# Miniprotein binders against Probable RNA 2'-phosphotransferase (kptA), part 23

Target 1, 222 residues: Probable RNA 2'-phosphotransferase (kptA), of Haloarcula marismortui (q5uxb8)
Amino acid sequence: MPDAVRRCPEDGFFEGDTCPVCDGAGTHILDGARRRQLSKFVSGALRHFPEDAGIEVDKAGWTGFDALRVAVERQYDWADAAALAGVIATDPKGRFERTGVGNEAGITTAGGRVRAAYGHSVDVTLDGTDDPVPATLYHGTAPRNVDSIREAGLKPMSRQTVHLSESAAAAREVGRRHAADPVVFVVDATAMQSDDRRIVKRGTETYTTDRVSPVYLSLLEK
Short names: E, the ipSAE of ESMFold2; O, the ipSAE of OpenDDE; V2, 0.75 times the mean of E and O plus 0.25 times the DockQ between their complexes.

## First folded at step 17 (miniprotein)

Design o2 (from o1 with T78M; at its last fold request DockQ between E and O 0.81; V2 from the best seeds 0.77)
Fold by ESMFold2, fold request of step 18:
Structure o2 (fold): chain B 222 residues (1-222), chain A 81 residues (1-81)
Amino acid sequence: as target 1 above (222 residues)
Amino acid sequence: SKLVYIVFEGDSPEELERAIEEILKLAKEYGGEVRYYWEDGVVWILIKGISEEAAEKIAEKVKELAEKLGLEVEIRIMEES
């Protein structure tokens, strides 16, 4: 269950009971239930249906923070700039990126631009990051997809990119959300990178690439 | 013209798949255009191009469906455009 979002006047937004910088309690911004609700709306809007949510994203996936705030406030009478900023700043999965506010991204409730870090089905091109990529990554899937993946590899399907997990356990968890008996593929990320295939970290546990040829895949036996 | 915004959350892929299938049928019955997106235990479903009366009836049926399947759900009726 996600924690409430609180705000420290000097140190910005945090989750849980006490500011990790000063140990103060701060002020309450948003309970866990509303935090989840708002995170899902913002994720969906940025990734999948920006126009239906009342925003526009550019070719790099960015929308204005203030425009997103207006869209959120139209739908949720309890939401405000602090709630939106807090959800973005404290996201436990790194779902959101914010730019144009300098060192104040974790503090300010106005200005700048926001985008989803990953998961887009809309047509965008994201700048990469230089974060280290593990030698091995993983993909969890339903058993019904195994033969297709062995033959054709991993493709983005309805998204812009293929999503990979940092560990076999994380991949199983993702797969369990699509099948009771998930299958995990092992991805040779070192070989992919040596062949100049780009892999980028996009969240705390998520990596993306444009496709994975079958030569880089093997099954993780249960 | 109205848009029904539906978000399901749950740990059971089987029940999420059932929810999607039932709502696709429901959208067709009311002549709505439907799109859905599924990520990590969360399903977004948007039903577009329907009257306010149809949207309200769909919302009622979706809420009943979520309860039967043991899924958390959020439903909003929004303006299309």
Scores: ipSAE 0.760, ipTM 0.934, lowest interface PAE 0.9, mean pLDDT 87
Fold by OpenDDE base, fold request of step 18:
Structure o2 (fold): chain B 222 residues (1-222), chain A 81 residues (1-81)
Amino acid sequence: as target 1 above (222 residues)
Amino acid sequence: SKLVYIVFEGDSPEELERAIEEILKLAKEYGGEVRYYWEDGVVWILIKGISEEAAEKIAEKVKELAEKLGLEVEIRIMEES
């Protein structure tokens, strides 16, 4: 169960019991269970089924915060602007982006735009970033996929891009969705970038790329 | 018409796969349009184009399925947009 979401009047939303800036208690916004439900709905809405969720996303994946709020409130009677803002601001994977609120701390409970940072199945074009890319990245998958990956590399399947993980541990966690005993591929990100293959940091530990050729891949030995 | 919003969560990919398969069958039985999305231990399933009565029946069956498979589940009946 995820930690509760709280709001410091001075420093904004945070997860847990104490503000990471001032060590204050803040005000309770959401318990862990509601946070999880709302996060999943918002993630799905922004990535996969905006129309069904009752929102529209533009070509860059953006939707209005207020529009998203309305959609959320239709489904969750306990949700409000603070709940939505809190979920967006405290996501541990960096799944969400919010802009146009005039507050970098994300404490605003109205206005601006929101999008998913990555993981879209809907057709969006995300802007690039200049965030540094590690020399080595990782990809977790099921053992049954190893031969296919060795032959054809990594390619987008249900999503727009291939997702790469910052660490082997994170990759294994991702891979567990496919198999009980996942395998991890090592990605030579330096070589990819040298060959003008773009890799972009999206989430806190997630990087995306269009494809990864087998030449950049090797299996991580256990 | 209604939309059934289903979210499965679990650590076993095999159980999640089974859940998807069963829900696909269920959707077919009721003549609903079904889509699903799979991320890290989470599966979204949407069933569209069904009556309110059908949606309620589906919801009940999904709950039972979740219990059998040991999966966490959230189910919502939504207005179809």
Scores: ipSAE 0.742, ipTM 0.949, lowest interface PAE 0.6, mean pLDDT 89
ESMFold2, look of step 17: ipSAE 0.752; ipTM 0.930
ESMFold2 (binder alone), look of step 17: mean pLDDT 84; pTM 0.813
OpenDDE base, look of step 17: ipSAE 0.711; ipTM 0.937
ESMFold2, fold request of step 18: ipSAE 0.724, 0.684; ipTM 0.923, 0.909
ESMFold2 (binder alone), fold request of step 18: mean pLDDT 85, 85, 85; pTM 0.817, 0.819, 0.819
OpenDDE base, fold request of step 18: ipSAE 0.727, 0.715; ipTM 0.944, 0.940

Design o3 (from o1 with T78Q; at its last look DockQ between E and O 0.69; V2 from the best seeds 0.72)
Fold by ESMFold2, look of step 17:
Structure o3 (fold): chain B 222 residues (1-222), chain A 81 residues (1-81)
Amino acid sequence: as target 1 above (222 residues)
Amino acid sequence: SKLVYIVFEGDSPEELERAIEEILKLAKEYGGEVRYYWEDGVVWILIKGISEEAAEKIAEKVKELAEKLGLEVEIRIQEES
């Protein structure tokens, strides 16, 4: 039952067995397997292959909720507006942003716009946020990349921005994308900001910046 | 023409990399245009510009590959765009 999405008629979408506001059971929207399947499709469509998914994203990464709903319903016969709204509203990593529906983003199944909060390989520009930036951030990578990063710094490569993690553990998980025993760089975010480098929070544990020069990097010994 | 939508998920970067390599070979064999994206234990692979017959053969081989490598997989054959 963990990871399932349910809906409270008055309080909106939630995960788990009972609404965190009223303790009611709500109605079942998606089991965990379908939640994960749909989340992966929506993430991929918004970040990497919007045209192949049948949607268009604007220069800020937004697409219409109703257009995304049509794409999702075309992709999966079991999916509907409530499933899409639920996946967006309950995402534990803050992968999705929804706007244009006021305070009803966690409740409504129609209207507004949606984008991925981070991770784009398509050409988008995201507005900054005012969220605080930790003094230290981290970047996980494969051991084979260490020499090039020490010499040239961190570059966005296939994405639009460099992605940094809030903790060494989170960075290690990112690095496991490319290696079983990843290496973690420590990023001096305070020094970067003192030098007018912009760092913005995206999602719950991810931060983005244009580039990290080698002067701000050191290797975290594991 | 058809698009094959493939999503692998697994804990082993080595097995995910092997899956990508094998699918690139399959795409070349059947003349498909292939793109892939890899993020945190998930790999999306899109194979485009192929016949339905080729897509069905690719899907069959990808399913066998996922079982061999111990990876979770979703495979869908759909119209392009």
Scores: ipSAE 0.743, ipTM 0.925, lowest interface PAE 0.9, mean pLDDT 87
Fold by OpenDDE base, look of step 17:
Structure o3 (fold): chain B 222 residues (1-222), chain A 81 residues (1-81)
Amino acid sequence: as target 1 above (222 residues)
Amino acid sequence: SKLVYIVFEGDSPEELERAIEEILKLAKEYGGEVRYYWEDGVVWILIKGISEEAAEKIAEKVKELAEKLGLEVEIRIQEES
């Protein structure tokens, strides 16, 4: 279970018992259970089922914070603007982006826009970044997918893009969520980029691309 | 018509897969439109186009299924938008 979300009046939202900036106790916003519950809903709403959640996302995946707040409050009677803002601000994997709120993005409970940083199944076009891409990336998957990947490469399935990991360990972790004994493919990102195949960093540990041809893939030996 | 919002979470991919399969069958049985999404051990399942009575029955069966499989489950029944 994740840590509780709290709010420092000076330093904004944080997870845990004490503010990482001033060591203050802050105000309790959400317990771990509700944090997890709300995070899952918001992720789903922004990535997969905005209409069913009662929101609209634009071509870049953005929705209004206030619109999302309304949807959240409809979904959960215990949820409010502070809960939503707290979940967005404290997400450890950088799943969410919030803009249009100035320097108070980590504190404000109103205004601005919100989107998922990656992982969309809905049709959106995310902005590019100038973040450096490692020479080698990795992809974790189930053993049953190996033959298909060798033949056809990595293609988006339920998501808009293929997700790659920066380390073999991270890839295995992703794979374990889909199979007991995951396999890891090595991706020649340098070769891809030299062939004008775009790879973009998303979140803290994730890189995305449209697809990966088999020529750039090799199975990591155990 | 009603929308059933279902979220499964568990450590066993095999159990999650089984849950998805069973719920897809349930949705078909009650004539509902079903979509599911699977990310990082979390499964969202949405069932639309069903009556309130059907939604309640599905919810009950999903709870039973979750118990059998040892999965954490959240279920919400709401008006279809």
Scores: ipSAE 0.715, ipTM 0.940, lowest interface PAE 0.6, mean pLDDT 90
ESMFold2 (binder alone), look of step 17: mean pLDDT 84; pTM 0.810

## First folded at step 19 (miniprotein)

Design q1 (at its last look DockQ between E and O 0.33; V2 from the best seeds 0.00; counts 0 for: pTM E .709 < .8, other shape alone 11.773 > 2.5, SAP 82.875 > 70, not compact 1.30)
Fold by OpenDDE base, look of step 19:
Structure q1 (fold): chain B 222 residues (1-222), chain A 105 residues (1-105)
Amino acid sequence: as target 1 above (222 residues)
Amino acid sequence: SKLVYIVFEGDSPEELELAIEAILLLAKEYGGEVRYYWEDGVVWILIKGISEEAAELIAEAVKLLAEKLGLEVEIRIMEGGSDPEEVEKIAKELEEIAKKLEEMG
């Protein structure tokens, strides 16, 4: 079960029992169970089924915070603006982006726009970022995919982009969702960038690219 | 018409795959439009274009399936497009799936 969401009146939303800035207790917003439910719904709505969730996303994946709030409140009688804002602000993987609320995104319970940072199945074009890309990235997958990847490389499947992980551990975690004993590919990000292949940081540990040619891939030896 | 919103979480990808396959088969039988998404250990399944009665039957079946597989599940019935005739078919298929799961256990 994830940690509860709380709100510090001075420092904004946080997970757990203690404000990471001032060590205050803050105010309880959501328990772990509700946080999990709402996070999954919001993630799905923004990435996969906006129309079914009752929202519209633009070409860049943005929806109005208030529109999303209304959609959330229709599904969950316990959800409100604070709940939604809290879930968005405290996501540990950086799955959400909020804009139009200044530096107070962690405190503001209304206004602005929200989108998923990555993982879309709907047709969106995400903004670029100038965040530095590590020299080496990783991709976790099932053993059954190894031969195909060696031959054809990594290509988007149900998603718009290939997702890469910052660490082998994170890649294994992703891979475990598809196999009990995942394999990890090492991606030569430096070589890709030298060849003008764009890699963009999205989540806290997630990077995206259009495709990865086999020439940039090697299996991580156990 | 109703939309069934299903979210699975679990540690076993094999169990999740089984759940997806079962639900896809079920939805096909009832003529519903099915979409599923699998990412970050979470599976979303949306079944559209079914009657309220069908939606309720599906919900019940999915709950039972989740319990048998040891999966966490959230099921929500939302407003969507209606087709009433497919409800009876869904119930029968769910029974068959349940029987198959019992034979495996």
Scores: ipSAE 0.592, ipTM 0.762, lowest interface PAE 0.8, mean pLDDT 85
Fold by ESMFold2, look of step 19:
Structure q1 (fold): chain B 222 residues (1-222), chain A 105 residues (1-105)
Amino acid sequence: as target 1 above (222 residues)
Amino acid sequence: SKLVYIVFEGDSPEELELAIEAILLLAKEYGGEVRYYWEDGVVWILIKGISEEAAELIAEAVKLLAEKLGLEVEIRIMEGGSDPEEVEKIAKELEEIAKKLEEMG
């Protein structure tokens, strides 16, 4: 179960029992169950079904925080601005980005824009970040996909970009969502970057690129 | 018409796949349009273009399926989505109210 979200008046939203900065208890915002429920809805709405959720995302993936707030309040009678801000601010996977509120993104419950950091199936183009890219990245998949990937490389399929993991363990975890015994491809990110292929970090463990040709791929030996 | 919002979560890809397939067949029987999205052990399924009565029957069937498969599930029956223009209009009003409250503090 994920931790509850609480709010420190001075330091903003945090998870767990005490503010990591001042040791104060803060005020309770969401229990773990509702935090998980809300984060799934917000992820789905931003990545996959914004119109059905009642929001619009622009070509860069952004929607207004206040528009998203209205959508979540319609979805759940217990949701409010603090719940939404808290879920965004404390997400352990780095799934959400918020801009237009300066240093107050972890504190403010109004204003600015929000987007999913990765995972979109809707037509968006995300701007890059300055985070370093590891020399080697990984892609976890079902065994049934191996032959097509070896022949054609990695393509975005239903998403807008190819998603790569920072470690073999992370790639296996992603792949286990599609198969009990996933296969991991090793991606030569250094070679891709030397060939002027753009790779961008999105979230805590995920990197994106437009495609990976077969010359950069090999199977991870078990 | 109604929108049925279904979210499954579980550790078994085989059981998530079975849930998707079962719901696709069920939605087709009631003439519903279905889309699904699968990421990170979570499956979102949206069913649109069905009556309120069909949506309630589907919701009950999905609850039983989730119980049988040991999957966590959330099910909501909604109006066929929110109007983005109305959502944006309300959001602008809330933004103005928040601005006024800041001026008072």
Scores: ipSAE 0.584, ipTM 0.765, lowest interface PAE 1.4, mean pLDDT 83
ESMFold2 (binder alone), look of step 19: mean pLDDT 73; pTM 0.672

Design q2 (at its last look DockQ between E and O 0.76; V2 from the best seeds 0.00; counts 0 for: pTM E .771 < .8, other shape alone 11.697 > 2.5)
Fold by OpenDDE base, look of step 19:
Structure q2 (fold): chain B 222 residues (1-222), chain A 108 residues (1-108)
Amino acid sequence: as target 1 above (222 residues)
Amino acid sequence: SEELEKLAKEIEELAKKILEELGGTDGSKLVYIVFEGDSPEELELAIEAILLLAKEYGGEVRYYWEDGVVWILIKGISEEAAELIAEAVKLLAEKLGLEVEIRIMEES
């Protein structure tokens, strides 16, 4: 269960019991369970089923914060602007982006736009970022996929892009969602970039690319 | 596994009962289902079971699976069907040891 979301009046939303900036207690916004529920709904709404959630996303994946708030409030009677803002601001994986708000997105409970940073199944075109890409990235998958990947590389499946992880550990965690004993591929990101293959940082530890040719892949030895 | 086969059969039987009771329904309800669990096999089974159930009702079903979370949306069903589906899903989740959230919504 994730930690509760709290709000410091000075420093904004945070997870846990104490503000990481001022060590204050802040105000309770959401318990861990509700945080998780709301996060899942928001993720799904922004990535997969915006219309069903009652929102519209533009070609870049953006929706209005207020529109999303309305959808959230309709879905959960306990949810409000603070809850939504808190979930967005405290997501540990950087799943969400919020723009169009003043200096502290972590405090603002109205206005601006929100999108998922990655993981879309709906047709969106995300902007590039200038974030540096590590020399090596990783992809976690099920053992049953190894032969296919060796032959054809990594291709988008239900998502628009291939998701890569910054660490082997993170990749394994992703892979565990598909198999009990996941395998990890090592991705030569440097070589990909040298060949003008675009890799973009999206989440905190997530990178995306259109595809990964087998030439850039090797299986991480256990 | 034998257990999974048994579960599948139970779900099928339930689906048949629901169809018999509801007599075919065009509706405007949406069932929002979210599964969470550590076992991919259990999640796969849950998806298959729900797909089967939805097929029996003639509803539109979509599912999304990422990061250990499965979203399933069943659309175009009656309130009565939605309630029955919700009950079935709860039972399924219990049997599979999955966390589940179920919400009945108006179709947009």
Scores: ipSAE 0.622, ipTM 0.854, lowest interface PAE 0.7, mean pLDDT 86
Fold by ESMFold2, look of step 19:
Structure q2 (fold): chain B 222 residues (1-222), chain A 108 residues (1-108)
Amino acid sequence: as target 1 above (222 residues)
Amino acid sequence: SEELEKLAKEIEELAKKILEELGGTDGSKLVYIVFEGDSPEELELAIEAILLLAKEYGGEVRYYWEDGVVWILIKGISEEAAELIAEAVKLLAEKLGLEVEIRIMEES
């Protein structure tokens, strides 16, 4: 169960019992169960089914915060602008990006635009970032996929992009969600970038690219 | 596998009963279903059971699966069909030990 979301009047939204800036208790915004529920809806709406959720995303994946708030309020009678802002501001995986409100993204409950940072199955093109890319990245998968990946490389499949993990442990955790005994591929990100393949950091531990040729892949030994 | 096959048969029979009782299922409702669980096998079974349930009425079904979460959207159905589907999905989640959220709403 994730932590509850609370709000400090001066420092904005935080998770847990005390504000990390001022140590105050703040006010309660969402319990953990509702935080999880709302986060799943917002993630799904931005990544997979924006039209069915009642929002429109542009070619860069952005929708208006206020439009998303209306969709969230239609979905849940207990949800409001503070709930939405809090879920976005406190997400531990960096799933959401917010722009158009300056440095107030962790505080304001109105205005700006929101998008998923990664995971889209809808047709969007995200602007790149200048964040550094590790020399080595990882991809976790079900054992049944190994032969296909060795032959054809990593492809987006049902998503817009290939998702890569910062560490073998993170990749294994991702793979475990789809198989009890996952396998991990090692990705030579340095070689990919030397060959002009773009890799972009999304969220706290996730990187994206359009494809990974087999030449950049090797299987991590157990 | 025997218990799973029995569940699939129960879902198929429920879908047939829905069609017999309703006489038609067209409408403007959307059923939003989210399954959550740690077992990929159970999540896959939930997807297949709902696809089997939905095929008998000819509506629009979409699903998305990531990281132990499955979203299923069923559109173009009547309120009565949506309510029956929601009850069947609750039973399915209970039998599979999955957490589930179900919302019936108007299509956007």
Scores: ipSAE 0.693, ipTM 0.841, lowest interface PAE 0.9, mean pLDDT 85
ESMFold2 (binder alone), look of step 19: mean pLDDT 71; pTM 0.637

Design q3 (at its last look DockQ between E and O 0.83; V2 from the best seeds 0.75)
Fold by ESMFold2, look of step 19:
Structure q3 (fold): chain B 222 residues (1-222), chain A 82 residues (1-82)
Amino acid sequence: as target 1 above (222 residues)
Amino acid sequence: SKLVYIVFEGDSPEELERAIEEILKLAKEYGGEVRYYWEDDGVVWILIKGISEEAAEKIAEKVKELAEKLGLEVEIRIMEES
């Protein structure tokens, strides 16, 4: 269960009991259960079913913050602008991006645009970032997928892109969602970039690409 | 017409797969259009559309029983389609 979300009047939204900047208590915004529930709805709406959620996303994945606020308020009678802003600002995996509010993104409860940073199944094109790409990335999967991946590589499925992890540990955790004893592929990101393959950082430890040819993959030793 | 919003969460991929399979059968039984999405963090969204309020209520009741049987956390909401 994630921590509650609170708000510092000067420093913005934070999780836990005390503001990491000023040590003040702030005011309570959401308990952990509702934080998780709202995060799941917002993720789903931005990634998978915007129309059914009552929002529109543009070709870059953006929707208006205020339009999204209306959608979450329709979905949950306890949700409001502060709840939405708090979930976006405190997400531990960087699932959400907010623009059009300058330095106020972690503070303001109105204005700007919001999108999912990764995970889309809807047809969007995300612009790149300047963040560096590690030489090695990882992909965790179920053992039943190993033969097909070794032959055909990593391909997007219901999502728009292939998702890669920054560490073997993160990749194993992802794979565990699909199997009790997951396997991890090692991805030679340096070789991919040398061959002009685009890799972009999304969120805190997720990277995306359009596909990974088998030549860049090896199985992490068990 | 109604939309049924279902979100399952759990750490067992086999139980999540069973939940999806049973909800797909249930949606077909009531003539609902179904879409689902399965995330790496053990979350599954299932949307059932184009059904009556009576069918949605029956589906919600059966989904609650299914979640308890499988030990999955679930959220279910019945909403207007449009």
Scores: ipSAE 0.704, ipTM 0.916, lowest interface PAE 0.9, mean pLDDT 88
Fold by OpenDDE base, look of step 19:
Parts: structure tokens; sequence; C-alpha cells
Structure q3 (fold): chain B 222 residues (1-222), chain A 82 residues (1-82)
């Protein structure tokens, strides 16, 4: 269960008991359970089923904060602008992006636009970032996929992009969702970039690319 | 028409896969259109569309039973179809 979301009037939304900036208590916004429910709904809405959720996303994946607010309020009677803003601002994996609020996304409870940072199945084109890409990245998967990956590499399946992890541990965690004993591929990101293969940081630990040729892949030894 | 919003979570990927399979069968039984999404973090969404309110409620009950049987966490919501 995730930590509760609280809001410091000066420093914005945070998880836990005390503001990480001023050590203040802040105001309670959401308990962990509701945070998780809302986060999942918002993530799904922005990534996979916007129409069904009652929102529209543009070509870059953006939806209006207010429109999204209305959508979540229809589903959860306890949800409000603060709840939504809090979920967006405190997501530990960086699943969400918010803009158009004057660099106050961390404290603003209304306005602007929101999108998922990655993981889309809907057709969106995300912009690039200036974030550095590590020399080595990782991809966790099920053992049953090893032969296919060795032959054809990594390619998008139900998502728009291939997702890569910053660490082997994170990759294993991803793989664990698909198999009890996941395998991890090592991705030579340096070589990919040298070959003008674009890799972009999205989440806190997630990087995306269109595909990864087998030439850049090796299986991490257990 | 109604939409059944289902979210499964659990530690066993095998059980999640079984859940998806069973829900696909269930959706077919009730004549619903089904889509599902499996996230890297293990969250699975399943949407069943094009069903009556009555069917949606029955599906919800069966999904709940399935979740209990498989030891999965589940959130089920019946929504208006857009």
Amino acid sequence: as target 1 above (222 residues)
Amino acid sequence: SKLVYIVFEGDSPEELERAIEEILKLAKEYGGEVRYYWEDDGVVWILIKGISEEAAEKIAEKVKELAEKLGLEVEIRIMEES
C-alpha cells in the first residue's frame, strides 16, 4: 500500500508524514488506498482508454486537467481537484506530466494539462528530453520470450514503445509481473545512440525506444 | 450500454493470466466487447463494453468471485459507456 498524499501549503504535495522541504505536517489529501485507485484509473485513462474514461488526449497525449478532473469525479465520489493533483505530483515512477500551471504543478490544484509520461497504447507522439541516457539499460521479460528476442530483438507489443529500465533490479521487477523467474536483457545504450537510435528517459527509471536490435542485447547471467 | 472496468493486481503472474482468460470467456458469454491492458508494473485493466446494466452486474459478481478464488486484488466499476 502506498503512502498517503499530503499537501504543504508552501511546498506542495508529498507522500509520507512530513514535508520533505520544511518538515511540516501539511494537510491530508488522500489515503494510500484511494491514491492507488485513482492513480491506476488516471494511468489507464491517459495510456489506454481515454474515450472510455470520458476524456480526450491530443497527439502528444495531453488532456486538460479540468477535463480529467471531471472524469475522475464521475468515477470516485471522494475524488476532487486536490486528489488528482496530488496523485499526479507524487507518483514515484514519474508516470505523469503536468504543464501549463506556471511551474507550480506541485501545488496547483487546478488548470493546465496532464499526460502520461510513457506506457501508451494509444497513438501519441511524445517529445524528446534532454535527460542523459545511461550507457547500459535493461529489459525484464519472461523466459519464454528469450528466443524471440534473440532473433528479432525488442519491439513494441501493445505499447507504442519498448520500455527499458535503468537497473537490473527494476527490470527484474518488470519481468516478475509476467513470470515467476524473469530474465533480464542488457541493452547497450551507448552503441544504440552511436548508431543514431533514439532512447528517451520518461519515468524516473524508465527509458523508451522504438525497438532494440539483437545486436545491442545480451542476456544477463543469473 | 454499460462498461465494466476491472483492475487486477497480484503477486502471481500466472494467476493474472488465468484471470484474463476467464474474463475473456465471461465477456464472450455475455456478448461484450473486451479489451485488456497489462502494465509493466503488473496492473491489469480489463474493459468490457456493450452490455446491459443487468449483465454488467452479473459480470461484476463473477469477477469478484474469480478474484477471490485466484487470490487477486480487484477493483470493479460499472461505468456508463461513452
Scores: ipSAE 0.748, ipTM 0.943, lowest interface PAE 0.6, mean pLDDT 90
ESMFold2 (binder alone), look of step 19: mean pLDDT 83; pTM 0.801

